Miniprotein binders against p40896. Designs and how they scored, part 31

Target 1, 331 residues: p40896
Amino acid sequence: MLMPKSVALLRIRYTLEAALARGFTTVRDCGGAEGFLKAEIRQGSLNGPRLITCGHAISQTGGHGDLRSGALPASAFDSCSCHFGQVGVVADGVPECYKAAREEFRRGADFIKIMGGGGVASPTDKISNKQFCDDEIKALVDVANSYHTYVTAHAYTAEAIQNCIKLGVKGIEHGNLLDERTAELMAELGCYLTPTLVTYKVMGSDQFSAFLGPENSRKNTEVLYKGIDAMKIAQKKKVKICFGSDLLGPLYGYQTQEFRIRGKVQTTQEILLSATVTPAEMNGLGDKLGQIKPGFIADLLMMKSNPLDDITILDEPESNILFVMKEGRIY
Below, E stands for the ipSAE of ESMFold2; O stands for the ipSAE of OpenDDE; V2 stands for 0.75 times the mean of E and O plus 0.25 times the DockQ between their complexes.

## First folded at step 20 (miniprotein)

Design AA2 (at its last look DockQ between E and O 0.75; V2 from the best seeds 0.00; counts 0 for: pae E 5.3 > 1.5)
Fold by OpenDDE base, look of step 20:
Structure AA2 (fold): chain B 331 residues (1-331), chain A 101 residues (1-101)
Amino acid sequence: as target 1 above (331 residues)
Amino acid sequence: GSTVMVYVELPEPTTDLEEIKEKLRKLAEELAKKLKEKGLEAKEVAVVVIEDGRIVIVKEVTLEKPTNDAEEIYKEAKELLEKLYDGRPVKYIFVAVSDLE
């Protein structure tokens, strides 16, 4: 959701502290978090998880990251310089893609996020839409490679996923409509899948029935039930899987429900690996994060019971986490 | 299997081995109490040392016999401490025991 910079700043402290309190010592943001937040957290001005950020997700005109009203021309939005809280930026063509990616890196991005297909929450695109032309995706990948990092893409359909990963995209966000062939290709290419099942479940619930408009609600329903199947397929084909939630606005508090949902299709060990070792590896931190070993950063959860026995305890952090240690400090 | 862990944060970092041992004894007593309450016996003792935000040491020892006795837990923890402690300031003391096979 779009909000003024001032409102975002008022809420950011609470959001960060709450995430840390839920046991997340490192969080990857795939659109919207600005690089300066990382410095503030490192310096102790803000308490929160270590952030890995992409800045703005890069999208084509009318793509999933373009939340502008289709009723107004693009020029109607040019006067606003307030970009805080915006998930995405628009780039069309190879030169604009170069510029957009470079700008995100200039501002401290660790990786690039692109919208490779249509989304649920965007009003002007269809889930079935393939977004960006091949040369645009390649341009974004080339820039990311020059910074020795990766591109991840929002993509639901098999077509959109294949299009991205064949061009060097190393991550797929969501992937709810992947098929076996796509999963095989992902595994072969070493692509990471980050399912976000909880966001669809929560948005589709009776409690939040008004959260999405009618069209977005329809889209949400379409991908909700396929997400579990996609997870099963990905697991079967040994795709590298990361933990994700992708909750919007007031829904952030439901982050830990992803553990419970995944318990239906993954073992507890697989889930824990997806939330520790695998994402650390994806982000080039496999030798520093995600394990309790000499030389690793001291990120630890002290819990009342062993999550290996029951993964659902991680969905109740208030009751089960005694403290969170990040980099040797207890919060 | 279950893991039980206790810890203490010292008001000031200390290099006094005797003070550390005293705290360790108290932690062992607390562990023993928790084990008894849960009907568990420790089969393993682990020590984790953290310095400057990094894990420095991770050591574990398998006990010859499972125990929920504070003195036995202390003995094992003490031996690990004596072997591992190098005189660096200690702010946190963690003791963990498990009945893991």
Scores: ipSAE 0.406, ipTM 0.727, lowest interface PAE 0.8, mean pLDDT 88
Fold by ESMFold2, look of step 20:
Structure AA2 (fold): chain B 331 residues (1-331), chain A 101 residues (1-101)
Amino acid sequence: as target 1 above (331 residues)
Amino acid sequence: GSTVMVYVELPEPTTDLEEIKEKLRKLAEELAKKLKEKGLEAKEVAVVVIEDGRIVIVKEVTLEKPTNDAEEIYKEAKELLEKLYDGRPVKYIFVAVSDLE
């Protein structure tokens, strides 16, 4: 969805405040949240989760993050969250990749997000596209390494995933067409997978399927059916799995349905780890967040019952959360 | 199984151990009431104490016999507090029971 930057940022603020109310005390944003929003939350002038941000997703010309010209209605309903804010940054060639990544860090990014493969609903690419040349990905990884952080990549196909992680990319967003060999490689390299199944379920619903158009409907259907299988493969091969939803604007309220969907594939322990310990580890926060231990930051959720016994209570936050505490303050 | 937890937020942070113990006693009474309302007994008691946005105490003990008695819950919670309290100001006190029958 394309809109003035100031309006997009206000909607992101509202969305993040609502996410805190649903129990998300820390959120990693893979596109759209600017560094100033993070500062406003730290100062307490806005209520919201702690933010881990990349600024803008970085794309090649015609790639998933390049929303210039094409089928605008289709891009407005893209299942990837990388366009919540301003249009993704386009960088072609090694020098532009260096500059784009450095610019995001200058603006306060904690990590770099790249488009390593095609999207479901993006106007100018195919899901099978591998995006960026090897030297370009290496350049982006080199910059992130110099800032002591990481690159994560949007990628659906086994080929795109393998190329990214072999070049030093630490995380994969989505990964719906992951195969066993690729999962083995991810586990060997210590890479993280963030599946986002709820967005494909929502975009395939009666309410939204008409807005995709035929090609994007086919792409969405393919990734919807394959996403469950990919998660099973990743779990079997012991890939580190993080929790994600990749929902757009008014759809953000559906984010807790990801807990229920994952209940079909993962144990409740695995799901809770994927939403707490594993993402804290990925982001270098494993000694401060993700667990209830002396000395850790007091981020906690008071529930009516134990989600280890029934994960679906996290999909019903209005009924099951007694309070949300972030940094020792009850919201 | 499930956990039953109660808590109190102090108006101001305190280092007064006797005040903290009095709050703990009232929390134990509330827990016992909740257990009796559900027809349950608990075999684990836990205490969580929070100060300055950080957790100060997190500890549990397993009882030899299940209980829904306020004095037994208070006794166990108080012993955990006395063993672990290091004198830092306290803002929140939680008592929880689990391993319910």
Scores: ipSAE 0.226, ipTM 0.675, lowest interface PAE 5.3, mean pLDDT 81
ESMFold2 (binder alone), look of step 20: mean pLDDT 81; pTM 0.815

Design AA3 (at its last look DockQ between E and O 0.66; V2 from the best seeds 0.00; counts 0 for: pae E 4.1 > 1.5)
Fold by OpenDDE base, look of step 20:
Structure AA3 (fold): chain B 331 residues (1-331), chain A 101 residues (1-101)
Amino acid sequence: as target 1 above (331 residues)
Amino acid sequence: GSTVMVYVELPEPTTDLEEIKEKLRKLAEELAKKLKEKGLEAKEVAVVVIEDGRIKIVKSVTLEKPTNDAEEIYKEAKELLEKLWDGRPVRYIFVAVSDLE
């Protein structure tokens, strides 16, 4: 969603505090969060989860990160330097990809996010579209490697996923249309899959039927049901799976429903690992986060009952979390 | 299963062992009361020491017999404290008991 920077800033405190209160002590943002937020959280000016950020998702012209109206020429948007609240930036060709990735790192990105295929929420692309040429993806990967970090890609189709991971992309966001062969390849290459099932479920609900336009609603329906199957396939093939939600705007409050949805596909232990150990590993923090062990950061949830017995208690944090500790501080 | 927790946040971190023991005793009493009200007993005492935002020590001891007696809870907690605490400033003292396995 596009909103003025000033409005986004007014809401950011609540958004961060709410995420922390729901039990998330660390959150990875895959497009839009600016690096300065991390400093504010560390300094205590903002209360919220530890942030891992990519800045802007990098997209081709007309790609999933390009939310500009197709009715207007690109030049109509050149005067706007305010990128707060925008998910993506546009880069075409190897030189622009180099520049875009370097700019995100300059501004404090921890990793790079790219749009490797079409999306649901973008009006000008098809889900079946493969985005970026091979040399562009390689350029982005090369830059990320120079900073000793990874690239993750938005990709739905088997083709888009395979194209990305063969070029060194280490993460796949969504992956709803992956097949067994793709999952096998992901497991072989050690790629991480981050499903985001809750976003499709919520956007497809009667309550939010008007949230998406007709075309996006059609796309949403297409990927919703396939996402569950994709999870099953990925689990079967032992793909590394991370927890994700990817909720937009007013839907952030449904973040914990991902636990409930995944309970139909994954064991409780698998779900908890996807929300602790696995994402810590993906982000180079496996020795610091995700476990209650000496030397680890003291991120703890005190709960009324054991989530291993019932994962759904994590979908009701207000009732089941006694306190959230982040880095030794109780909030 | 249910979890019973009691805790105190000190206005300022303390290195006074006697003060910590006093707070611990009060917490044990409060915990015991809550346990009795819920019909629960402590089966294990675990100590987590946190220093500078990091976990320093994680230790647990299984009790010979489950108990909801304040003095017994205090005794076990005190012994662990004396054994594990190295005199670093303490800001939080909390005790949690669960009947979960």
Scores: ipSAE 0.448, ipTM 0.760, lowest interface PAE 0.8, mean pLDDT 89
Fold by ESMFold2, look of step 20:
Structure AA3 (fold): chain B 331 residues (1-331), chain A 101 residues (1-101)
Amino acid sequence: as target 1 above (331 residues)
Amino acid sequence: GSTVMVYVELPEPTTDLEEIKEKLRKLAEELAKKLKEKGLEAKEVAVVVIEDGRIKIVKSVTLEKPTNDAEEIYKEAKELLEKLWDGRPVRYIFVAVSDLE
């Protein structure tokens, strides 16, 4: 990664404050955020969302999180936030997987993120690739189970998704190419899907498409068009769906466009639940967050109008949010 | 549909019921003014009370007739608070109206 960790951390204050101002009172980070950021936010020295973190995403040599290839696309235009800065670590074989996962928990991780399949912008893999051997995935799951939490996996294709969830992976990030049988299996196993359609829309736009290069642009186009259909399948099969954007850096401003894109495939109620109740449940916080009820943590958005009538007002936060409250404090 | 909401943050948490009632009255007056400026009336009144980063009271009532009158809004908000408040300190008070027409 070209940008040193110290420079990346100097920029993170702005990003976190802006995310909170856009209404995100809790964010699950799938790579790059470390435990000291959580402490700074708790202490009030850094304003931002509550963080649920994995530390570094774990990848095999040559996998989606391995950024060592020669002509590296800069992380500022990468469609996957897990590539920014020092967001990934490499582990090959069962002992290295045990150690990598344990190290992330030692550093304060709440869950484990792995690369279960190839990516769009990664320098060395294809969307169709599976990543890690079965025993490596099982090792990572076993460590997460020992800490009473979960593994979530980056995966696009039905085959990669099925391989991960059959081995005990609880969550799938993206999932743009899942099929009906895979969605049925996800629902049966109680797995969570976090689609991130906005990142492909943004990276495919006139502003950014040239930065991908021809092969990555082709991969991005494939997953963009198929993602809507995949979400329709997931809704039909009653897969538990969470809200996500997979954006970082200057692209964080586009995060709220995911609400508008989701409006094409989910009802307004389904979208609101995907951003509140469902992710709270996934992370063991369903009795504390995600609802407005006595005894729950006072995370509130005060809106000019009702998002149940028009979900697109959440894509216009500067015009429609009166204030953001997190833990009873207005920001 | 839509909701109109107003609130106040107290400089310190309070257990003084008369202070809380005075704040509710001012919030109801502000809310009524906002409704009248938009030519709207509301059929639901709600109160939210917060202390120590936790929600303590969330209650609402549906009215027989829509209103934009400050005294009617205050009366309903006061009844909601008095029925459910257990005397513990309050830091934030919200009053909202909805079911607008």
Scores: ipSAE 0.265, ipTM 0.663, lowest interface PAE 4.1, mean pLDDT 81
ESMFold2 (binder alone), look of step 20: mean pLDDT 82; pTM 0.825

Design AA4 (at its last read DockQ between E and O 0.91; V2 from the best seeds 0.00; counts 0 for: pae E 1.8 > 1.5)
Fold by ESMFold2, fold request of step 22:
Structure AA4 (fold): chain B 331 residues (1-331), chain A 101 residues (1-101)
Amino acid sequence: as target 1 above (331 residues)
Amino acid sequence: GSTVMVYVELPEPTTDLEEIKEKLRKLAEELAKKLKEKGLEAKEVAVVVIEDGRIKIVGSVTLEKPTNDAEEIYKEAKELLEKLYDGRPVKYIFVAVSDLE
């Protein structure tokens, strides 16, 4: 986007500080977070959540992450907002996939993000389209395995999800068209699902729907309506569910609404675990984060009342958070 | 809310048990005051201790009888601390009471 780098950095600083203030002490970014931001947060020169990053999301030519066509500004309002600025790279064929994944790890990535299916705002793709070939997905998984981490994939349809997880992909982002058979397979394989329902609700609102093109508006509507049903299926089949919002920049303020939406489908305990224990386990941090236990990192949220009694207090952080502690420091 | 919590940040990390116990007593007095102002009693007492960015102690106990008495809260918090404390420095002390009636 065409703003000075210095202005963009100030906006990113505000966004990260606000996310921390809303109670998110750790955030997994699925595209666009620069490695220097992670370093600045670790050094204490920037206040923000601990970042788990993938660098660039990896796509094939014409895939969901390929923003080279004239789909602007639709890409800024994609309900699957995993990309901003230089957030994606294109890799076609096995050798380019090896190189792209290794480059992200060289730049400090903690995991690999790929586009396993089409999206709402992709200028050249449909929700139903299959993305990478099987050998390309396997190559990306092989690289991630060599770094002792994982691949997560953007995927909406049951077919795209099944293809990815059968080839060793550990996580699925969105999954709005998940069916029962696919959920059973995810649970059997120990895969993680990160639904992101709030982004579709926000992008479908009166304020933002006018910025989607007609085709992208139709895609967004389809995934919005199916997303709640997919969550019910995943819950019923005991799929490991993580908390996600898939919101970019100025929309980050809406991220806590995901708690309220999930309250319609999950118990308060299930929601709390999905935002704490389960994502910590997915990212190899289950012995360090996500619980209040001796030896764990002191990431604590002091609430005015008990979210197990009313999950919606997490959607009202300005009224209900007394303080946020990250690594033993109150912010 | 269903929980009342207080905490203190020590100026410097300490291993001085008598200093820690005195801080616990003051926290228990503050909790008791808050419970009495609300007309409530608690059946659970919990302690959390933090130092060096890590959680060092987590303990709780369920009481046989509800209380809002500062000395009873202090005794339960102190016993939790003494049972769980391993001699390492303490920087933050949290005391909470819950299961309010």
Scores: ipSAE 0.503, ipTM 0.804, lowest interface PAE 1.7, mean pLDDT 83
Fold by OpenDDE base, last read:
Structure AA4 (fold): chain B 331 residues (1-331), chain A 101 residues (1-101)
Amino acid sequence: as target 1 above (331 residues)
Amino acid sequence: GSTVMVYVELPEPTTDLEEIKEKLRKLAEELAKKLKEKGLEAKEVAVVVIEDGRIKIVGSVTLEKPTNDAEEIYKEAKELLEKLYDGRPVKYIFVAVSDLE
């Protein structure tokens, strides 16, 4: 969709401000957020959560990050800077993977996101597709390691997940079709799983039925019901779990519903850890964020009710949050 | 268990312990009022102090007896502060009480 960059930036501002108001003091973006936003937030010119960014998600041709219609020629890849850019970039082969990862780091990425398998929103791939060859993933991992950070992968299937983590990928986004063996391996390797259950629920609702085309809707349905089971398996096997939502565009307002959904699978304590301690550790900030301890950054929510009694109150931020403190400042 | 929290933002960061204690007294009074309104008694008192965007002090004490009395809450909070305060400027003071066992 052709949205002027100026309009997109205004919407991004609103989205960030709204996320902070909902109680998110730190947000990790797994594709699309430009590095300059971090500077604006740090300087105080933009009010929003602290951002951890990867820049563009790196994908193969025809992968989950390649949103071109199959009817379009290869030359139709949009590189225009006048409108809202692509969430992903395409890299094929080891040299292009090196270049793509290095470019994201040059532009201020904190980590690398790759498309390790097929997705819901992409029109030309299947969820069952394993994306990238082993040498390509290894190349991306090697670059990230040289910057002392990690690679996370979009992956649904057990095959795609195992392939990624055996090659040094440290994070898995979604993971809706993981099995017990995969979860065991993730736990053994110390990998992080970030489920995003709310995105499937919202996109599958009647209200947003037109958001996805027929094929994408089918794929969405496939992963929606499996996500809860995957969460149960991951929890049982003691996989490190992070909080995620993966909502696009106008759907961002539903972020807090992830708390309600997870309340059916995880304990309140597990959910809170997934939204504080665990993601801080994943991003090398375990000694600074996610806890109320001396020396830690003062990110606090003042609430009318105790989320330990009922986690669903976090899905009602407008009524329950008195204020949000980020780095000692009340917003 | 239930938790009740109150806070104060100081106009300017202060190192004056007596000023901080006065603020604590007011917070304790507010807490006591809230506890009574809810029919609760505190079993634990916690204090959090923030300066320059960082948490400086975090401490808690378990009470010998449950209470909703402002003076008792203040006493415990004060003693905790006196024990933990290192003389650095303070901008925010949070006091929380809970009936957690």
Scores: ipSAE 0.429, ipTM 0.759, lowest interface PAE 0.9, mean pLDDT 90
ESMFold2, look of step 20: ipSAE 0.462; ipTM 0.798
ESMFold2 (binder alone), look of step 20: mean pLDDT 85; pTM 0.847
OpenDDE base, look of step 20: ipSAE 0.354; ipTM 0.673
ESMFold2, look of step 21: ipSAE 0.410; ipTM 0.773
ESMFold2 (binder alone), look of step 21: mean pLDDT 85; pTM 0.845
OpenDDE base, look of step 21: ipSAE 0.384; ipTM 0.726
ESMFold2, fold request of step 22: ipSAE 0.406, 0.469; ipTM 0.758, 0.781
ESMFold2 (binder alone), fold request of step 22: mean pLDDT 87, 84, 86; pTM 0.861, 0.842, 0.856
OpenDDE base, fold request of step 22: ipSAE 0.416, 0.284, 0.298; ipTM 0.752, 0.647, 0.662
ESMFold2, look of step 22: ipSAE 0.238; ipTM 0.663
ESMFold2 (binder alone), look of step 22: mean pLDDT 84; pTM 0.843
OpenDDE base, look of step 22: ipSAE 0.423; ipTM 0.733
ESMFold2, look of step 23: ipSAE 0.038; ipTM 0.498
ESMFold2 (binder alone), look of step 23: mean pLDDT 84; pTM 0.846
OpenDDE base, look of step 23: ipSAE 0.384; ipTM 0.690
ESMFold2, look of step 24: ipSAE 0.430; ipTM 0.782
ESMFold2 (binder alone), look of step 24: mean pLDDT 84; pTM 0.847
OpenDDE base, look of step 24: ipSAE 0.373; ipTM 0.703
ESMFold2, last read: ipSAE 0.493, 0.455, 0.439; ipTM 0.796, 0.775, 0.747
ESMFold2 (binder alone), last read: mean pLDDT 86, 85, 87; pTM 0.854, 0.845, 0.869
OpenDDE base, last read: ipSAE 0.419, 0.302; ipTM 0.750, 0.678

Design AA5 (at its last look DockQ between E and O 0.01; V2 from the best seeds 0.00; counts 0 for: pae E 17.5 > 1.5, pTM E .767 < .8, placed apart)
Fold by ESMFold2, look of step 20:
Structure AA5 (fold): chain B 331 residues (1-331), chain A 105 residues (1-105)
Amino acid sequence: as target 1 above (331 residues)
Amino acid sequence: SDGFIGDVMVYVELPEPTTDLEEIKEKLRKLAEELAKKLKEKGLEAKEVAVVVIEDGRIKIVKSVTLEKPTNDAEEIYKEAKELLEKLYDGRPVKYIFVAVSDLE
């Protein structure tokens, strides 16, 4: 039930240009941004952020990212962008996993994204099977290691997270249901967590909640607050936390509200580091990006007031950003 | 499916942003005609119609409606899309217009 390829690509282009205007000078896309967009940005034909992309998310037959099998499940509204356009690729078994990952790198991917665990539980789905087998995950990790990069995984539950990181996955997207033991393990293994809480807040708002119905609205609210608790646990256990929003299609404009949500559980310094230093480290760019230092790439935001005093000014970028500089160029 | 954006979608990018509601409605009619043709070619009908409008650089409006009976008729799709637009359009310039349908039979 995918939109036409040309429409999906137009939507991604629009989304990236808007993100730059909101102050995001680098974005990591976990599915849908094709390699030609990187070239257009480098050439200056497109005013967009520096793009770090996985190309297509990799899923098994019948998994969360396999849209060939029918209508979107209720968990499709959990912020995973792999349900729109040509976001996902299906691979079953070790040889197909090797091939799929190598194909994404051939096409310009910077890292591998997988659907690594079950979705958020629903009233009717009390036991979920794991998505990939262990040998499949290991194959994907082996390919990423051979390209000197990493695998990140969509995973909500403690069990799915632990399975992935024990097999060498370095990043977890979402993680709303992690527990203290899982956070301890993530910290021990040097893993990164990217919470994406804003999507659940937006889907629960008056404007959009009618699309969910009463039971899905209740579940969405529970997932949001469990995710807030998970972030508190991860922060306490010193898990490396990155900033993310992972919003669905036309909702991308709400991405800055993630700053406000995180203000409820992180200090302003922790939030700013999660959007700058920590993701630069995750992507091997810690000596080039994420800080204002001589010799670093000139990515800067000029603000009317200090976000260390009030993080919520980043949720109002049109009123508070004086200019956006990327690679020394003002936009 | 409780689809948010829809299972089949068509769109147009306007050459310049517009606040001319009649121009926007004419574009909606053409999009509804294209969408109906796609549904008929696939032998499908839809029970949900959605409209998305985007101002240059920002998201503005997303709304859908569920129909009492499925349709693949261009005028029915246009009527529902037009009603959604008229209720929710805030007068700001529009650059992109999407019409989508879902809940296909």
Scores: ipSAE 0.000, ipTM 0.144, lowest interface PAE 17.5, mean pLDDT 74
Fold by OpenDDE base, look of step 20:
Structure AA5 (fold): chain B 331 residues (1-331), chain A 105 residues (1-105)
Amino acid sequence: as target 1 above (331 residues)
Amino acid sequence: SDGFIGDVMVYVELPEPTTDLEEIKEKLRKLAEELAKKLKEKGLEAKEVAVVVIEDGRIKIVKSVTLEKPTNDAEEIYKEAKELLEKLYDGRPVKYIFVAVSDLE
């Protein structure tokens, strides 16, 4: 999303505090959050969830992370980084991919995010596009492996997903158009799927009808309904599923609606696992986060009622959460 | 067991951390009374009582006991919680006391 850095900085405190208040004690950012935020949160200068960050999502020229106007040459954007937005960087070819990934790690990334296929909100790509060549993806994976971490990819189509995971990508963001064969392969390879159903629902709503242009709205509609089916397929094939929202800018307030949406296709236990144990495991924190167990970090929610009885209470945190404990501190 | 999911929980934050076991027991008694009241209001009986100890931002102890008979009686809840406390307390400063029960079989 194209927001001035200054405005983002003004809003970041509120955004982080609000996420924590909604019960999220750890949040993974898949593009845009700067590494310094983690330090500020650890030091207590900023209140918010623990952050796991990738820095900038890495994209090819004209890819989903490239939000530059196609009406202008690349050289038109060289004078100011503000034109690229905050989410992504562009890298073409193996050497640039090496450099881009290493730069994100240098700046404190915990993992790498890539754009492996076309997106909804990008102006110059189609959802059906496979993004990056095989050697580029492999390069990004190789760098991430050297740092003993993973690559996750934005990908919708079965083709894009398969292309990524066959090359060592361990996470798939969205995956709305996956098929049974793809889900089987994901399960076999131990890949994680992070559906983000709420973002499509909100962007497709009448309230936010102006949020997307006509073409992006069309793309959004295409993936919205398929996302539910994709979740069913993924569950059937026992794909590891994480909780996600992928809400942009002012839409962050709708994060908890993902619980409600998922309640239509997942059991409460499956949903809670996707928001605790599974993402902890994905991020190498399975022995520290996601469980109330000796030796684990004391991240706890005190609630008025049991979410196992009704998952929708997590969509109304203001009414149902008494307090949030993160690392033994009550907020 | 070493794991627990609390269906009903009460807690107190102490103004200052204490190492006085008798003070902790007194607070525990009050929590048991509060818990019993909540259970009665909800029409529930406790089947399991658990103690969770947190220190330096980490969970140190999770211990639960299955009750012989489900109960919503404050004295019975206190008795079980007290026994767990006496068994588990090692003299560390206590800031928070949490008492939780489950109706799970």
Scores: ipSAE 0.314, ipTM 0.672, lowest interface PAE 0.9, mean pLDDT 88
ESMFold2 (binder alone), look of step 20: mean pLDDT 79; pTM 0.793

